# Designs tried in a protein design chat: VHH binders against WD repeat-containing protein 38 (WDR38). Part 2

Target 1, 314 residues: WD repeat-containing protein 38 (WDR38), of Homo sapiens (Human) (q5jtn6)
Amino acid sequence: MNSGVPATLAVRRVKFFGQHGGEVNSSAFSPDGQMLLTGSEDGCVYGWETRSGQLLWRLGGHTGPVKFCRFSPDGHLFASASCDCTVRLWDVARAKCLRVLKGHQRSVETVSFSPDSRQLASGGWDKRVMLWDVQSGQMLRLLVGHRDSIQSSDFSPTVNCLATGSWDSTVHIWDLRMVTPAVSHQALEGHSANISCLCYSASGLLASGSWDKTIHIWKPTTSSLLIQLKGHVTWVKSIAFSPDELWLASAGYSRMVKVWDCNTGKCLETLKGVLDVAHTCAFTPDGKILVSGAADQTRRQISRTSKSPRDPQT

## First folded at step 15 (VHH)

Design y3 (from y1 with L59Y)
Fold by ESMFold2, look of step 21:
Structure y3 (fold): chain B 314 residues (1-314), chain A 120 residues (1-120)
Amino acid sequence: as target 1 above (314 residues)
Amino acid sequence: EVQLVESGGGVVQPGGSLRLSCAASGFRFDDYAMSWVRQAPGKGPEWVSSISGSEGSTYYADSVKGRFTISRDNSKNTLYLQMNSLRPEDTALYYCARDTSRYGPEFDKSSQGTLVTVSS
């Protein structure tokens, strides 16, 4: 018995976060929703308390724009990826850089943690995926196969596999179960543009979002496309499965967040807030949707300008 | 710091060709995708074409497929748009934009724009 779209999918709470020294490129909620990270063109990562909007810290160290940030699943760490070709690993509680991961030859565009928080994957414009040990900071594997920049990644929660998405319009599934210098991969083809975001469901389904304005839901074990979600009028930026796998939330490069029925592919609701650009969406464990992005942008400017991300609930 | 300077616009008769250039500075050019965007008189911005920084994967709006070609020269930090078989509907202000894969039709850095007028 599955309920339809409830009225509670409307925007509930809005908070504004300001005072960045440049545009915000990425945001991420902590697993419990109490913290928001923002990564900026100014080379800093900012930490915010979601409920109050209080700035907790501003962390420098990157010598170029921060392109992506992500919490570890256990909430103790976060990682940042940058145009300076490094990934930095940070201790959340101490607000200090623990490691600088060097090896990429060009901008790093994505970073993701394994479900046990022990491994980290990174990828970017050098077309390479690097797998790192979180505790030691050592590179474990180098995965090569994409024909253009790697823009998105996620680890499977059910099997030791990594998905990566690329400007080459493909998703690669890397089987990590064997300890070898080379690992097998399988390409999922079907998108017609950049794969900007990836998300595994709890049962191991994979969603991919693309600049072709569609979302594909795959079964990676059989490499089969299960369903296409059509209806965005802009490029897809961020996607998230609900914990019960009944729903998927998606944000485009617009003010709109869509909620989809994963079984039928029907768009159940379009959520509109005060944001000019949505950067990320997520589900809390109790099923509520969190959205963040730039708010109330009137004009593109040739300057270092940032808008507060919006938090729909705390 | 980041600068995008375009050139190559002008007036051309229908069926003619123009080549737009966009010189980039202040950032690592080959670490970014680049796009061309146009804005016709009295209309909103319209995405035209994009090219990646790595292998040069290209994508085009349906309205320009087969007529326009986007390219880049990473050694010269320059983005190009070759526009062939121009139509009056292509009349617009054209500008180049740095693409972070984070924004839609409004990009984080863009040029001032060069006017292309198709008229006879």
Scores: ipSAE 0.345, ipTM 0.713, lowest interface PAE 3.9, mean pLDDT 80
Fold by OpenDDE, look of step 15:
Structure y3 (fold): chain B 314 residues (1-314), chain A 120 residues (1-120)
Amino acid sequence: as target 1 above (314 residues)
Amino acid sequence: EVQLVESGGGVVQPGGSLRLSCAASGFRFDDYAMSWVRQAPGKGPEWVSSISGSEGSTYYADSVKGRFTISRDNSKNTLYLQMNSLRPEDTALYYCARDTSRYGPEFDKSSQGTLVTVSS
């Protein structure tokens, strides 16, 4: 079984996005990678064309800094979370706010859409996870169990489960099929600091990144830790599985993006970006890695890295 | 412009105590969680402690838990770190940082931090 030398990743394109009225707190790529969303301290959400770097729209409405934003899986909607304790749902095509979700008592720090884009989960400093109906804007469930702020969330692609990460250093898996009150089905313990990011793989594996500088890959169905990824020199900020689940990309509080082998847990490559701080990494459907980060307080840079097949040195 | 100015560092013996301060300006201080980050020579930045904006919930790295206490005075836009039972491994530049999102604390890169040296 020819352990094919992992293809070298090369930075191909760098784009700068610099029209924000304040610091950028969050960035998210659309599912197809064609659009970039940024949330800013100025209370606005910005939409950008990823390739050209063109600003498509600037949307106000929040009365506080936007802390987090995310596209729906179908790409038709996006949500923003704010210090104003609200979540806003937006139509991508119309660039309009559809709903203002009110219920949180403190800053909302994370949002995620269900795979079918019909539900939205939010979490924040009030230690509450709220499940919302996207169409009606109604709160469906209040999930209580974390001991500290919720900082990350993601829905399982295969089962009706939600994963949340918290300052309490735990991941909670919520079975959404259960009747209210939804008690966390299980707590995944192992991290020693804030769980800053979560992501599911297509098959249902769960990766968590933490301020403890590690990444854990879990099998949620068995509550088992499969692999610990060690190598970051600072806290992990963002993680993403490749579409084929062979690779995991992670961004730390540094210029470095690491690519990991999901099966062996080995770091395959460490990419040094041109960014001062890498905030977000994602895979495009074609397997390219997109990285966004801050070059300065007001500018975001997107770096696209592609895998070049190492020509087998015969 | 967001400004964070750290102070209170110095040289102390093992077992000693220091109190760090951070003066914040250029943003609504009470809307943000604040953090202390440190960087030891030759090492990457390490998260030390955080405090929430309004409720004052506190969080600590395992390495400092029970020894350090983070606090804030919103009326003065000031963040504090009381460090007790200091150890040589606590030697580092300490930075004040604004917690902006799940991405973690952002400290002013232009800041020199405040140096804490623990040595016999």
Scores: ipSAE 0.367, ipTM 0.734, lowest interface PAE 1.9, mean pLDDT 87

Design y4 (from y1 with F107W)
Fold by OpenDDE, fold request of step 18:
Structure y4 (fold): chain B 314 residues (1-314), chain A 120 residues (1-120)
Amino acid sequence: as target 1 above (314 residues)
Amino acid sequence: EVQLVESGGGVVQPGGSLRLSCAASGFRFDDYAMSWVRQAPGKGPEWVSSISGSEGSTLYADSVKGRFTISRDNSKNTLYLQMNSLRPEDTALYYCARDTSRYGPEWDKSSQGTLVTVSS
């Protein structure tokens, strides 16, 4: 019975990103993990080379703090959400703003791309979810149903559904195939606090992280809770499925990144690191975990990479 | 410039009540969830409560649940904390903070906070 010592996730590389004019509110890795975005209170979005830590570009345009940013799945675009009530679409290669999406009446708190990168969803303090055409910049749909601010969103792998999380402690699943008005077809209840992050797996499972310090894994098609992950001491801020869907990574305020077994619900590893606040965690295609967060005032952004828990060399 | 000014602290007996206020300026108040954080002498900062900037959904630490009530008046750019059934362990400097990112070690230490002392 070879008690396979759980491969201790070793921190391989720590990079510091320190050229922001204000606090970092959000970070996002590119799909390949080579680039990092950071949104700041200074109203700018920053692009970084993940490996070198080099600043690639600083992009202004927003007239308020950037609250959220994400890459498109194809890596060609990214979007930023701001307190100025707008979403901006950017070209990664050209480092130029392509579109300014106007429609929200309050600060926009979250954005997500459809898997085909053709649609964008946004949500914010106005309790509205807006679906946008990426190419034209036109609003396709207005989704209303949450009782409080939208704080998180993610598309299903088939583009048929959108999940949104809210301060009302619920997750709404929107069927995008339905004719207008799109009504939330399903509300997932179980959390007791703000839904801070959402992540679909490739197979269509949905993970939700909450300020109630728990993570839920759902089967949206049956509206069933599959497993609850307990162990965080503070608010969950970010979650990500591994490519093979066997693992889930989560990050929060407690300087902790946790790796979970999706089948058993057990915490496999807790990484205690240099980060005071985690903004984002992600998996690379090869199964590495990337984490970005803030340390002290002098170190506004830290990126940490670790090997896959299954890597025998770790 | 972002300014948060706390007030309402004082000395109270166990079982007493206080109402704290936080006057906010220099930003769009309703675009942020607001929180109370406290720091007891010799201890690290502890999150107390948060409130949504939209419909006023609230969240509380287990240590204060049922005793404290967070509220806000967006028209006045003011955050409140009603504290009832106060206990000696509630003794701390109380700070208001915008957004959840400030609940960690990076909270704005420039704020003076308001002192709450619960003693017999």
Scores: ipSAE 0.860, ipTM 0.931, lowest interface PAE 0.5, mean pLDDT 89
Fold by ESMFold2, fold request of step 18:
Structure y4 (fold): chain B 314 residues (1-314), chain A 120 residues (1-120)
Amino acid sequence: as target 1 above (314 residues)
Amino acid sequence: EVQLVESGGGVVQPGGSLRLSCAASGFRFDDYAMSWVRQAPGKGPEWVSSISGSEGSTLYADSVKGRFTISRDNSKNTLYLQMNSLRPEDTALYYCARDTSRYGPEWDKSSQGTLVTVSS
């Protein structure tokens, strides 16, 4: 039982990424943190080398704003979701579009990869969740049940399940182990607003972030709420578990990124800085926190690398 | 290119009503959630209400629940806020925003807002 002295995050590196042709809607770090993707209102996805800030490529193809982008877990692929109702699958090394996934009838707002990088889930304003085979580009399954837009998704690392979050304020857990045409789901109720982000821990716990300004940590196997994290003054935008599952990082629609103790629910630290808005947060495998966000509402992205709140000197 | 134009503000006695409108252009309106935000004199911005692009889901700040109603007409690209039982503390500049990543005086750089004054 430690008391008295707060752990203080220190900003180690800040890099500015150049002018986009439109507002940045989404950013994502590669699994090793060496690359940053940005998805823009101009319909392009930009790739940046995180350390140097060098633009690696600018990839067009979408005919509408890019709403979301994400790397595959193995780092070889990334996906982009757009208002043009498509998901595009890209080869990172070749910087080429491999597939255009068509099927959604409205803007696509989220994508996620299965842990083995062989499946892709997508969802958006048509209230449909679609599963795709990455290699063939064909739709494997259509999951219906949400009453409003699908805004977030993540695959379980331990079982073949998918979590989806929605404007209907629920999280659905879809059990994909059943090969029957009917896919069972469990609804996790408790939030009172849009479920804007989801993240599974390595052991299979699920965190959900919401516009109700809270984060819930669930045990999906029992459908039980384990802990509620309160303290954000704005809507939650991004969450990430630390690799050791002791910490959760969260970013809101503001300048603040918070770090939480997953066992007690206590907010350990708040990172403040030059960001006007934090868009994404992530942990590296060695426990450092990566944060990116906009410096203003126009066309700039910033990334920062910070030590974890309990990181010993290395 | 995104344009949001608020209207419908004015001076109203306590207990009165106003209906605010927000005309939207430059984007696919029903692909975005929309919000109302207000800024009282001498205070920072305060979120008031949000509505999904689907017409079924709404969210309200506790200070306005039961008194204000957010709605949208996607065929006219227009967002509305019906304000009833107005109080002096509702006096503020009201502005609308699509899915935003910022709060503050710079919320939507393309929007000037509409002033609501509730006089005693």
Scores: ipSAE 0.462, ipTM 0.728, lowest interface PAE 2.6, mean pLDDT 80
Fold by ESMFold2, fold request of step 18:
Structure y4 (fold): chain B 314 residues (1-314), chain A 120 residues (1-120)
Amino acid sequence: as target 1 above (314 residues)
Amino acid sequence: EVQLVESGGGVVQPGGSLRLSCAASGFRFDDYAMSWVRQAPGKGPEWVSSISGSEGSTLYADSVKGRFTISRDNSKNTLYLQMNSLRPEDTALYYCARDTSRYGPEWDKSSQGTLVTVSS
């Protein structure tokens, strides 16, 4: 560990053919970190083996750009959201579309799965949050209250609640435990810009990342702001809690990924590499950090593994 | 093919006004947030303002808040920046960008920008 060189500085290149190419709008790691999804302007979702960079499949079906993609927590499914106003559910093992979820009137910008993988939330430019039954594809609930586009979402792992983030600068916490179409919500105010990403910790804390360049950590049960993480020089794009809840990883619209101490709010480490823009960060179950992003601001995607601050080994 | 074309720049005295336009084509304009970014001579890019595709929410850098107004006309696929009370510090090449995927160096190749010069 001389001079603080990162443990891994590997670049994997993703090449696109002309008829297959387009900007990458979203990426997501599988729960075990073995697969990477990319959603593209060309209307396709691509599956990659994370370590080798091998393209596993290219899935069409959307009639517009793919804006977001995400795995189910059990790893058996993934969802894609598109400018074609639909969400598609896919079987990971078979690489096959199971459902096309129609109901949004505008582009869908976020999807998230419940912890048991049985429900899906979606949101976008129509200012509506929709809950879907994964198995049947039926809409369960329509949640209204945001004053602008829904840009981020995540389900609580500890209670039946959904968090949504919006261009209106607020996070809404929807209590889904109520058996009624009049689902209530609490608004978490404090950010001054678009809420671009949300992540619950295993114990039910909530992190929110924003275009105001800050990350807030909340206790949603009390609607309390616990701590602000300041230090990004660009908008925040992706956040993730470590499994032990000691650390938070965050990616900005830049080449930097930061690692934070959740208790003190101090930035412990800034990871730099060959990335020009980081898109997504995640923790594996054993505490390693995965990062995906563009190397030259084109259609290329790369990933690398870096050690967590809790276990800094060279 | 996605294309953004900026116009409306020019030379203006301190305290003056200009209105910039950005004509967009090749994509569904109202499904994207739009931004203005500027680059002064010898400096890196600086974000100026953003607007949601729903015509509601706007964001401004502190340096321009109260002086600049971002707007869009989704029927014309056009983004605007009304710049009032211009200062010499506002002298820069101004670019528009679709969402934030073009926040970095790529915006330099996707458009030529429009030059604003504020001088006495």
Scores: ipSAE 0.525, ipTM 0.770, lowest interface PAE 2.2, mean pLDDT 80
Fold by ESMFold2, look of step 15:
Structure y4 (fold): chain B 314 residues (1-314), chain A 120 residues (1-120)
Amino acid sequence: as target 1 above (314 residues)
Amino acid sequence: EVQLVESGGGVVQPGGSLRLSCAASGFRFDDYAMSWVRQAPGKGPEWVSSISGSEGSTLYADSVKGRFTISRDNSKNTLYLQMNSLRPEDTALYYCARDTSRYGPEWDKSSQGTLVTVSS
């Protein structure tokens, strides 16, 4: 709810062009929104300056397609996951690979950092979730329980827990606080298809997006479904909570980005004419929505700016 | 080079069955979810079904649930679609697709496809 106070949202479109040597599989904004990271079928990770769209670097090393990429929360590192069964950890400022994390038996499909940037989770087609120490590169834990590929993940910002989403249509919440031989997990059931994206809110609510065209908002501590967001006409690709937790932005595999009221489940805004397919959406710390997607010559869509920038409240 | 070759189409009476195959090469088949997409004459692409890389989880369009079965044999790099109880509205050019995870159900990979015609 806004408690009657009007709010203004701003949407900025970010695109990248065909300097990639292959199709783009994943993109991610840096925490401050100043850089865009893209992972490509050519085995390279590309860094782009968000405002100008200029290519900053192209980093090779993977011997197979890059399936996923993410920045650390502190913005100093990024990770890439690949069909070569490895995760690579990179220094943003130096544009250098720091670590190659080996252990997965099949393609790695998701990677995420803990809030303190000290741990990294990975998952993929081997149905295993692996937890890594960022500083040493050592595998800390092996988490087993999913019945199909791990496709999405996110760390809780409030407790030492990890959420993972899978082709088995479930979300698992792994309690990492206990140092035991086995890590317990809770399964969140309700979706009927692949869990393509996950996002924790700052207070610890969890949103899940699915190929069943819905978004679910959960309270992980009680394993309760709080609300369903229905209205996408296609599979959900990406979701993000606003910093104040009032809003959720979501991108489907269509030209639509939706903004939702997290408390009522009401779709407040549908932004038309955004890129043909948005790979990712994110909120900047000041509440602006950033959207990125493929923009090759034949797929370019009209640029849309439909709202004033959100200003800080004083 | 990524190659997807569809086969098994043909002319069939309403209520009949066909089994489509897709031979895949040039990539690690097990590392990708695979889909079938169809395009009827004069219409846009319509997603039909998807299957995970682990040969486990499947997803179907409402128009084909209960009639079509997607499967894969990862040892042979082959994707299948068993189509039963065929109807005239199933008449279309059928394509297999690797890239629906990238582009969603709006597939844009060019291939020849295999034609299925359901007619009296």
Scores: ipSAE 0.585, ipTM 0.811, lowest interface PAE 1.8, mean pLDDT 82

